# Ledger of designs, part 13: VH-VL binders against o27280

Target 1, 266 residues: o27280
Amino acid sequence: MDSMNVPEVLEIKRIVEESESVKTFIFSWDFRREVRPGQFVMVWDFRDEKPMSVSLIDPVRSEIGISIRRVGEFTDRVHGLSEGDLLGIRGPYGRGFELMGRDILLVGGGIGMAPLAALADEATARGMRVDALVAARTADELLFLDRLEAAGVNISTCTDDGSCGFKGFAHERLLTLEENHDMAAVCGPEPMMFQVMRILDERDVPAQLSLERYMKCAVGICGQCCLDDTGFRVCAEGPVFWSQELSRVREFGRYRRDPAGRRVPW

## First folded at step 10 (VH-VL)

Design Y7
Fold by OpenDDE, look of step 12:
Structure Y7 (fold): chain C 266 residues (1-266), chain A 118 residues (1-118), chain B 112 residues (1-112)
Amino acid sequence: as target 1 above (266 residues)
Amino acid sequence: EVQLLESGGGLVQPGGSLRLSCAASGFTFRDYAMSWVRQAPGKGLEWVSAISGRGGSTYYADSVKGRFTISRDNSKNTLYLQMNSLRAEDTAVYYCARKSNYGSFDYWGQGTMVTVSS
Amino acid sequence: QSVLTQPPSVSGAPGQRVTISCTGSSSNIGEGYDVHWYQQLPGTAPKLLIYGNTNRPSGVPDRFSGSKSGTSASLAITGLQAEDEADYYCQSYDSSLSGSKVFGGGTKLTVL
């Protein structure tokens, strides 16, 4: 039972460069340990440990992929690794996405596309129609486009600077899309998710959103990822939440807590 | 041209049942969520029920929950409202309305009158 | 008793500017949900007048404008005309009422 909480030292099987700042690290995986899109693992580089979303689930090749954006010291070290190098992986943790209906809309921003890419694979494998709105600041930051296209996903892109697709934010592009879906899955910057959720609520489209918060234990004990008012632990009750659950979370889209527990605005 | 045409209204006794229909044309019906909105005589608008484009999700006002059922047949471009256990306070003109991308009701039918009276 | 509060009536002379307020709360307008406005002429079905706080559908004159701030929204009508006499309703979404669409109580506009 506790074996999942002990990091397994795994060899990096492959590294895929997704963008200038994002790499996907692929590992052999024993699928006796189930993993779902939307769940995360704790990645240990023998110095520090960080939660990362699973972006690839391949039972045929017995592999998983973890996409990591270079944003700080830890990720800088990880990005310096090569195929054959070792990382500690424990998990998976958290509540993943649920699929329902025949048509699903994915709305992702930046690295938020990581868990959604895994979800897209599952959805398409089930015969669902998958539409994806992929957002980024610039064209160079758009993730997984080729992979999604290969899977049969219908892609719409938007960029802040208009370098690719719709010029503007994801919620603005969403307003221009005429089709409603049976459900939506959303992951990206929280201000984006906040706006997208409102639109989906108004459209009567059930939505699941994946949150990112500072977490340490990943097992719901330390409380550092607790959300205000509800007491939801992102690592245990999340990171995937239904829109109705998030409607009870006052801090959602407004602020987050830093490692010291201080409120910091988005 | 988008058109919505309600039918099925009439006089019914308290406790009775009635089924409303809304025939839609001029747009891809399955792509739009639909709602029923009612208006009692001389009163304001009240949202009653909504259904997603593909019919996978339904929503009800507390005032009608458990008594009304919204459904749709996308093959017939028709929206329905099954009303059971009708009460006097359910007396109203019932409008079917299309939900826009912005969450507004961008098109309305002319409404059908439902009168609940002993 | 409406979730959104509107004045029951407003009036103005032809050519004047009138405003209709729509006051909500932190669970609807204040939560970030859009406000929409509808015009209902006597004996007719409602018509969408303003959507997404400020947008006019095709065919709606630019005399009509919408705004939103905090927990409230406002409809402004400039150059008031006799044909503008109608009931006006604001509408939004409320997260505290099981995802309900909510309307204001309506405002009767009289052109003097």
Scores: ipSAE 0.447, ipTM 0.803, lowest interface PAE 1.7, mean pLDDT 94

Design Y71
Fold by OpenDDE, look of step 12:
Formats: structure tokens, sequence, C-alpha cells
Structure Y71 (fold): chain C 266 residues (1-266), chain A 118 residues (1-118), chain B 112 residues (1-112)
């Protein structure tokens, strides 16, 4: 347990360019340390540290993948790295997704598809039917489509501008789907997740949702990722939550807290 | 054409049991969540129970939790409600209703009357 | 005792406009859950009238309309007709009741 909290310096084995703004960094992984879809790791570039979702879990190749979107200084530095370069990785942390039933619906937006892609691999490996609603602002921001298709996932796409698939938001596309599923996993912009959760609740589809919050320690100590009213720590009790748990979290879909603890609207 | 037909209602004594059935036709049954909704004589509608399309999830109103069991047989396109430990306040017309993709009940049966009386 | 509150009765003359209110709370309508409306003619099963706050199923006249704001919803009937005499129920979802679907107490509409 203590050893997992010390970053292990790993060599970037391979880099996959998923989109203009997203890269997947692949590392050799010792699977004596278990990792599940929905869990995250702390990535250390020897200057700063950030939580990142695991997007690939490959026990056959003994590899994991971490998908990172360029959004700031840290990610800019990481995106500048090459194969063979080093990063510090500690973890995995947090509660991952649970699979149940035969048919699962994945609803992902943008980089939110990262943990869902890993979940899709596990689900299909178990013989589950996987439907995925992949949403993005534009067609070029849709992630993991080829990978999902290759895995046998039934894909529906949704884009804000209509450049690919359904024109509109994920929750709007969801309303047009003809089937109910045994469970759903959701990850993306929180306003999207909020709307999707509402629909799934009304449909009596159990749903798990992965949240993103400012995270510092990743071990449930610092409290930076605490959710209002419940005291849930995203790094410890999450980042994956059941819809019933999130129904108790009043800030969900409404606001988040910045590094200074201030409320920031979505 | 979507059709829902309830059966199994009748007179039962307090503490007794009854099993309701709802035969569905005209749509892909497994793709839709189903619910039971009841209406006491001269009263309003009360949601009783729901089950997901594939039967993986069940929900109950607090008033019936622990006493009623909802189930379905998708091979027979039939919805069931096993009612145990029946009480006088359970007296009502019980409707089978299909849940739409919007969460509304878009189709209803004609209902079956359940009377709990000594 | 209904989670959603409706007036017990409303009335109007043929051709008039009537409205039926449905008042909820922060755990149902206010939480963002949709409101649906049902019409129940005397001695019949309920029929879906409005779904998703504002949408009409096929066969429902456009003189029926739904709206939602804050923690409340409203059903409006214009050009009231004799056949509109019925009970009307609003329905939503409540997150505080372990995933319960909730109905209003119902409103009896009388056409004078």
Amino acid sequence: as target 1 above (266 residues)
Amino acid sequence: EVQLLESGGGLVQPGGSLRLSCAASGFTFRDYSMSWVRQAPGKGLEWVSAISGRGGSTYYADSVKGRFTISRDNSKNTLYLQMNSLRAEDTAVYYCARKSHYGSFDYWGQGTMVTVSS
Amino acid sequence: QSVLTQPPSVSGAPGQRVTISCTGSSSNIGEGYDVHWYQQLPGTAPKLLIYGNTNRPSGVPDRFSGSKSGTSASLAITGLQAEDEADYYCQSYDSSLSGSKVFGGGTKLTVL
C-alpha cells in the first residue's frame, strides 16, 4: 500500500495520437498491481502532478494507457514528450466501474470517453453487449471510435455542430434510442452527465458516473476533492459514483470548486 | 398496435396473496421498462412498482416494499406482480403501464380490480 | 398527501381556456425531471396527454399544451370541449423517494 504512493518512474513505451488535442501514453505495467476501468493514476512530470484516467488496460501486452487532453501548462509539457521519455506514475486510485447484466450503455463526452474505452474492453471481453453513445463538440473531437468498433461496440455519435452523427447533445440523442439497458456508465462534461443521469433514472437504468474534480493527494487526506453536503471525496469514494449517490450531491451538475475552494459554475 | 391486458384481480382476505399478470403485444417487450400503477376507488393514481426491460432492476413504492414483487418473462411478453400480505388499503384497480423513452407511461391496460376485504 | 400538488377541481365553459397547475419541489420537478400529463375519462384507464413537459403524442389535439418552470408545471386547455371533462394527473420522478415515480393528486375538470 505504501509503495503504491511513491511514483514509479516509467518509460513511455508508445504514444497514440487520438485527436489533435488528445494523446494516449502507453506504459509497461506489472499487473500484480491490479487496475480497473474508472480508476485513475497520478502522473508526475517531475515538476507537477495531475490525476489522469486509465484508458487502456491490456494484460496480454502488460500495458496500460493514459489518455491526456491538452488543456494547460502541465499537459502541454506532457504532450511535448516522446517515446522513450520518462514519467512518474503512482496509483491506481479510486473506485472504478462495476459491470452488471448483459447489455451496457456507455455515454461519453470528449475526454470522458477515456475511462469508458477501458470499460468497453472489459465488457466486451466478458461477452456483454456494449452500446456506446460518443459525444463531442465536433467530429474531430470524437475519441476512440476505431478502437471501439474493433472491439465490437455498437457506436452512436453525437456532435454539437452536427458534423458527425446526431446533431445535438448526448442527452438529446439518448432520448431517441429505442432500447433500455441493464446498466449505464457515463463520463464527460458534468452538465451532460447531469442530463443523462436524469433520463436514465426515469428509465430505471442503473447508472454509474465518473466525476472530475480538483485533486491533490489522491488518497483521501487533503479534502480538496470533497463534494458538498455528502463529504464524498472524489479520489476515495469516487471518481465513479452510482446515480443514487450523486442524487445526494447538490453541487453535481451545478458547480464545482476551484483550487482555492471557490464555487465555479459550469 | 400496442396492447396491454391485465388479469388476476379478484377478492382476497387481508393477509392473503394474489398474482397479477399483464400480457403485452405489439412491441418489443424486452426493450421497455414496465410499471404497475394502482387507483383506489374514487382516488388518484399511485405508482406501485417498476422493472427494467431486461429485468435487471426493480423498484417499489414504500407502501408495498417487502410485500410485492414485480417480475417479467420476456419470452412470454408477460409482466407479473406478486402481492403478499395484502391489506385493505391495497384495494384498487391495478394498471399495467409501459414506460416510454421519455419516462412517461405511454400505454396503459384497462386494469384489473383487486379487492381486499374480510 | 401527493408529492405533486394539483387543484382538486377546475371548471370552464365550452370554448374557454383552462389551466391546471402541478406544484412540486426541488427533489422532483425542481431537480430537472420531466413532467408528464395524463387524461382519464370517466370509467376508463389513463391516457398519456403530454410527455416531456411540452410534447403531444399522436392524436392529441394542439389545444392541449404543457409547460414547466422552476418547481411547477402547468397544463393548458384552449377551446374547451365537452369531451374534455375528465380527471387530469401530472407525473414526474422524485430522487428523494428511492427512484419513485410520483403522481399529482389529480384534477377534475368540469365543462359547464
Scores: ipSAE 0.334, ipTM 0.754, lowest interface PAE 1.8, mean pLDDT 94

## First folded at step 12 (VH-VL)

Design Fc12
Fold by OpenDDE, fold request of step 13:
Structure Fc12 (fold): chain C 266 residues (1-266), chain A 121 residues (1-121), chain B 107 residues (1-107)
Amino acid sequence: as target 1 above (266 residues)
Amino acid sequence: EVQLVESGGGLVQPGGSLKLSCAASGFTFRTYDMYWVRQASGKGLEWVARIRSKANNYATYYADAVKGRFTISRDDSKNMVYLQMNSLKTEDTAVYYCVRPSYYEGFFDVWGQGTLVTVSS
Amino acid sequence: ETVVTQSPATLSLSPGERATLSCRASQSVDSYLHWFQQKPGQAPRLLIHDASNRATRVPARFSGSGSGTDFTLTISSLEPEDFATYFCQQWESFPLTFGQGTKLEIK
């Protein structure tokens, strides 16, 4: 096997439109290199490189899927690709989600559902009960509903505009749910995650949250993804963190560092 | 509930035309490629046509037996897939199924109940 | 195209017996071989996908095995409702192709 730090040039096998702004790119994968839900890969389009979560892990078909939201120049280029085109992929990197207990709650917003969808597959395969709160701004932006349903996930939808499911934010929907779970996994906009974490902590539900930060090396050497006042590197100690760990991170839910290192409020 | 409902089948003379429709419900239609598969009475199954999703520019593919005669199309706004059949032949007589693949297009997981097309003089 | 051939054409068995159905591809289809069940007057129903994975609501008595060119569908103990026609189908390459079917009938 090649070094995990050397990008492998892979052919895009299939492209799936998850929504107007999100596409999933499917690649053949040698599962001798293990990948876990919550881990990320560095995607290289031969001009730039960005970290992306793995949204599909299929050992049966020897495939992985990477879901990418169209948000900038890099992703614009990637979204312009076709099946048969090539991308460089190195990894996986980071700490993925851990599963425990018999039932799990997934709370995801937007593209944050990507790693959670993969986690849902693993959890259901293990015979766990999986409940998922899937949130988005609008109904058209809700992701992975059909695949989650196919996996046996109990889905609750939430949209900002009320176009589907609960009208409001994920944490508001969560407040209406009385059932506690053995654990929770959360991924989405950081303000959402912050609120969800607070609720889960109050309910004494162990929670893992996946953070997004500007990242370059992915191997913990450049420090670009360091969280203030902790020394935590999202690429090394994360991107999945326990709520107890994030409680030490003052910037969580409040601000992030942009590519220039400036603080940018959420 | 996931459902596919075919319509438009009937009796037509050789050389005639017919347009089949398939109404999809209960799933995110735009995400999926869609297929037509047919089955002559007492015979096996035959892939007829495929239409890709928007992500793949609605590309269409046909079995050799129907190339140049059949046209598959879709309307994502209506959750519909169609099969325009021209220059029909007696050998086109079959039950035509609208079929959805799995989420990432690995296998056929949902079938309509089919619509019968009979080509006879 | 990849030709898929099933055997036997007809299989006559009694309830409680073990059924073994074969499917052979003219070239390797890796594990991209699926099995369908079809009863008279009904559409095909997915039974096994990717050679060995049971579809939703498929009883445990159904199992699939094989890779490459040779595949097997096994019904460990036949139930009355299992008597139907079974088709295999390859999804390794286009055009997608089906086997001609095996009719499982009551002896």
Scores: ipSAE 0.894, ipTM 0.939, lowest interface PAE 0.5, mean pLDDT 95
Fold by ESMFold2, fold request of step 13:
Formats: C-alpha cells, sequence, structure tokens
Structure Fc12 (fold): chain C 266 residues (1-266), chain A 121 residues (1-121), chain B 107 residues (1-107)
C-alpha cells in the first residue's frame, strides 16, 4: 500500500536523551514494512531530508527508534522538537547486518552504537552470546550501556580520556580482549573501523561494518560512492558491508569528503 | 546494582506537609523518566506522579487525587527525585514507592522498597 | 480512565497446582498490560511485560497471554515461593492504573 519513496508523516511518540548530543526519537511503525538492524530511514523535517540509522526495532510494541546526533542545522532543528511533533519518515533503505554463528562481537564508536544496539536486541533474542566494546571520547558519551546490560550483553568500555573503562582507542582495547567470536559487527568513526577491521582480519573473524557515507548510494542519489585501488568505480549497496568488500576500497579509512566532494584527511 | 532508596516518610497531621526523597544508583539516572506510586494498607497500587527527563524539559504529571497538592522534582547532578506533599489528607496515607520505568518507557522496571506516610490526627 | 479489574480476589491452591489469574480492562489496552508479584513487606516485582514477555530472571513457569481487554497470568506448577499477591497494570493511557490484586494463598 505505501510506496517506499513516499514519506510517511509520523508523530514523535517518545524522546530519550541518550547523551548531551544524542537523542532517540521513537515512532509507531507498521511492521508490514520490515526493518532489519543496519538499515536506515530518510528523516524529513518539512525543510530538509537526511539519512538516519534505526536504533530500535520493537515489533511487540510496534515501534522503531531513530538515534540522532546533533551535528548541524538539520539535527539542531530535530533536537528542538517535542513529543507529539511530526516528522516524515521514508524507508527503510539499505542492506542490514547478517547474523551467523552463536557468538558475536559488537564494536561501536559514539553514535555508531545505534545500529549495533538494534542488532544486539536481535542477537540476544536468537539466543546468541553478545559481547560489546563500546567506545567514546569521554564517559558521558558512552551510549546505550543500560539498554545493552538489560538485554544481557557483556559490555567492555573504552574512552579516549580514560574516564571510563580502558583508556585509549577501541582497536587498542580490542587487542587486550581475548577473542572467540563467530562474527563481528562494527560501526563508528571510519578511522576506528579501519583499525578494528585489520585486527579482526588478522584473527580470521568475519566482520561486517556499517558506513554512514554510503547511505546515499543505497537510495540511488550519488554517482560517485567509492573507487577501488585501480581507480575503477565500485557501486556497492550499503551501509553494511562485509570486511572483504571494503578491502577493495582505497578511500576507506584514509580520508573523507567535504561538502564539495574534495578529499580531506581524517 | 540498581537501587532506589526512598526516605522522608513519617507521621503528619491532616493539612501538613512532607517531602520524600529517592536516591538512585547503579544506572544512568538522567536518561530515565521517574515515577512515584503509592499503596494504601491492604489496597492496590496507584500512580501518583511522573517527572520527565531533561530531553522533555523535566515536564511533570500528576494523578487527579494529588494535583495541585504534590510537586515532583529531580536533581540529575545528585541522582535524586523528590515528592513535595502539601495539604495532606488521611486518604494520602500509604507506602510511597519511587519507580523507574523501562529504558524507553512502557512498564515499571525497578521499584524502591518504599517509605510509609501516615496522615492522622 | 481505564479501569483494570482482577479476578478472583483470592485463590487458594497447593504447591504443584496450576494457577490461572485473570485481568480485564474496561477498554482495549492492546498488549500494554503488565503483571507484578508482591510478597508481604516487599515492593512489587515485574513478572510479565506487554502481555506475554517474561521479565529477566522470572522462571519459565510464569506465562502471560491475552490482548485487548482480557489477560491471563498462568503459573504452570506452583512453588512455595509463588504464594503472593499479583497485580496487573495497564500502560496504554494515563492515568496509569492497576488492578486491585489477586491474593494467591497456600491451601
Amino acid sequence: as target 1 above (266 residues)
Amino acid sequence: EVQLVESGGGLVQPGGSLKLSCAASGFTFRTYDMYWVRQASGKGLEWVARIRSKANNYATYYADAVKGRFTISRDDSKNMVYLQMNSLKTEDTAVYYCVRPSYYEGFFDVWGQGTLVTVSS
Amino acid sequence: ETVVTQSPATLSLSPGERATLSCRASQSVDSYLHWFQQKPGQAPRLLIHDASNRATRVPARFSGSGSGTDFTLTISSLEPEDFATYFCQQWESFPLTFGQGTKLEIK
């Protein structure tokens, strides 16, 4: 009945402030349109439309949650909204995570924990053992700790400043963890994901990574998503990729693009 | 691990005032809405008040029976929720529970042990 | 407001027996109906949320069912520690309301 390309105007059912800069917005959702962990939606505030990852998938309550970090004008306006206000939601879009085996490792940096929290819910519902490495710059930026603990997830933390858990970067903490996992799922700052991916590859752990910058490609908006090491354009549907798919992408982990499309070092 | 500890209950005469406190620990208090629920002796449970988290500007809601007489408040820096009770009536006699909902709301997850308020001449 | 009514008021059974507790809402609450256990001198404890979802560390002998207006809590084989008062509670609309309770007594 509803077209995937037509925004559905939904009422904000609840707002939770996950951190000073991150809020989760919860909407009623008709699960005839299935949503899988790792997929995203386009959020429309009647002026602009931006892709956002789904962080909560709750078929029992017929709800989805969208976690949004305040980073600019659009997200500032959305953070100013109240319960009962309206937003347009279009989707879901993109390739989600695939679960395999019985033991999964989640590695999330900052807002990157959002799609991984949804995956943790699905994994625990299947009876998998879930370990999560939750990383941030400071303790106050660690996301979803209470939610993950309530779901039965085994949590390790790290912070750049050492205010909570291991002092250092996520990949440094990963090196100090004993690892016996059937798979991993990774989402966060691209430099972190690159370093984590290398460690997981050396350990022969199958890994899936979620990358925000490929969301527009999944909906057919962008013509230049990535280049392989030969300069050949790679058209890949994201935002979730297996690590071997990303190993072909020279740009991954090395630089980013500014709004004009110019390469800028991380 | 997760704890809610109420205090401030006691005996008070009708028309009097009392302030209840609830100390929270073991969880990220500032992200949760908080509730007071009461139970009169040998009776059922009754929702009393709700205070929203900072994300919803600390908005407050009250059951009709206490509206205008009770004030719920919170201090996120101290992990505290309070219930100021004014113009108390004998019908307010109950054990008062501080209650935490589930993370995204929808059911009462964690209860304090309760504090007894007796309103009697 | 949504009135929640429990039956029976008292249920007298022996360990090993099956207990069936009923909860009825005056209007549909969809699946937003929750069950709590309360032992004397203790605070309530969540057993079942959203009609049928067992809370963490609640034994498998507890199960919930129903939707709309009619809900059931079932204890498949009573243990001595299960003799307590049970409350249901709706969260479809404010004011949030509880049933008056079913007291499960040892026979």
Scores: ipSAE 0.279, ipTM 0.697, lowest interface PAE 4.7, mean pLDDT 87
Fold by ESMFold2, fold request of step 13:
Structure Fc12 (fold): chain C 266 residues (1-266), chain A 121 residues (1-121), chain B 107 residues (1-107)
Amino acid sequence: as target 1 above (266 residues)
Amino acid sequence: EVQLVESGGGLVQPGGSLKLSCAASGFTFRTYDMYWVRQASGKGLEWVARIRSKANNYATYYADAVKGRFTISRDDSKNMVYLQMNSLKTEDTAVYYCVRPSYYEGFFDVWGQGTLVTVSS
Amino acid sequence: ETVVTQSPATLSLSPGERATLSCRASQSVDSYLHWFQQKPGQAPRLLIHDASNRATRVPARFSGSGSGTDFTLTISSLEPEDFATYFCQQWESFPLTFGQGTKLEIK
C-alpha cells in the first residue's frame, strides 16, 4: 500500500441537501492537485473510508464538491456532520471523462448525475452544447436540475412514476431524443447504463460510462472492484470506460458484487 | 421561471411592527439559503438577514442594525420566507428585497421586485 | 466589517464610449466580489460574479477584473440601456457589504 496516499484533513465549507438522501459537501481545494470530471475521491470520517463522486470542480473559487447518498452507517455519520466539521480526502483517483466534439449527451440516473454535473460545467465552459437526460424514480429524487439549468444545459427528465417529465426508464426516453451527438457520458444504476449503452452503440455515438463499484484501496491493489471476464478494476482502469471496452463483459448489467466480492443479482 | 414575490409592505408608525412575505417559485426552494436586502430611497443596498436551509439547521444571521428587532423565518412546505419586523424606526424605511443566492452560495443571483416599508409618524 | 468603496460617484459618458468603474475593499476579499446593475424603480441585476464571470444573458461588452482589494467593471462600448447605477458587493465575510454605487449617466 502506498503510505504517501494519506488523506488530507479538510474542513467542510458548505453543505447542500440535494435531495432527502443526497448531500453535497464543499471543501477548499488546492488545484495543483488537478481534478477531472469522472474521477473519484476517498472520503475518510476517521473510522472508515469510502469512494465518493466528485460533483463540483471550481478552480475559480478553489472549491471541490463531493456528493454523498445516505445508504448505510458510514454515510449516515457523514450526513450528520455540520459546516466546520472535518473529513479526510484522498485523491483524486481513476480515469476521468474525455470530451470530444461540440455536442455531448449526458445520461444520469440518481446519484450518477454527480460526476456528470461536473462534466457539464467543463463542457459548457469549452463552449459545447450539452443535453442532459436526468433520471430518477420520482421527481423529488431528480438531482442537480437547478444547477444544470443555470449552466445552460438542455435538460430532459424522466421518472419511473411519471411525476416529472417522461414516465419510464432512461433508455426509453433516450429513444425519443435526437440522435446527433458527438459523444455521450453515462452514469447511474448499472442496468440502466447497459440499456443506454446498447442504444448509443446502435447509433454509433462514442460513449463513456462511469462504473461505481465497491472499493477499499482506490489504487487497484485489492481486486474487489473487478469486472468479470476482463479483470478490469474500476479504481485502476476506470471508473470511466469506453462502451467498446465494456461490450465484451458478460457481468456488466447482469449482476453485481458484495463487499466480499461475491456475485449477487441486481 | 425562477421568481421571488415580496408582499406585506406598507406605512407604519415608529415602534410598530410589520411582517413581510416572499413567495418563491420555479426552483427547489428548500435547498437554498435565503436573504433579505434593503435599499433606502436614493441610497445604496444593505444586507439585512439570512436564513440557512434545512441542511444547516435553518440558522439565522442578522445585520447589526436589526438584531433583536427583526426575525427571519421560512416555511419550506409553502416555499415562503418571512421577515418579522418589530420596534420599527424611521431608519428602517426602505424597499425590502427577497434574494436568492447561487446554488452553492457565493453571490446573489435572483432578486424579487421589492416591497416598500415606510416608517413615519 | 469590510467596507467597499466605489469610484467615481458619477460617470458621464456617451453611447459608444468605454466605461471603467472602480471598486475597492478595505481588506482582501480574494475574488469574492460581484457587480450589479440597477435602473430606477427596478431590482438590481447581477452582471459579474466572482470578479470576472459574466452572469447568464449578460452581454459580452461587460467584463470584470481584479482580485484582493481592487476591482474594475468595464463596459467596452456603451449602449443606451447601460446608463444605470452600478453596485459592487463582497461575499468574503459577513456582514455582506455593498459599495455606495456609481451612477453612469448619459453625457
Scores: ipSAE 0.484, ipTM 0.775, lowest interface PAE 3.0, mean pLDDT 88

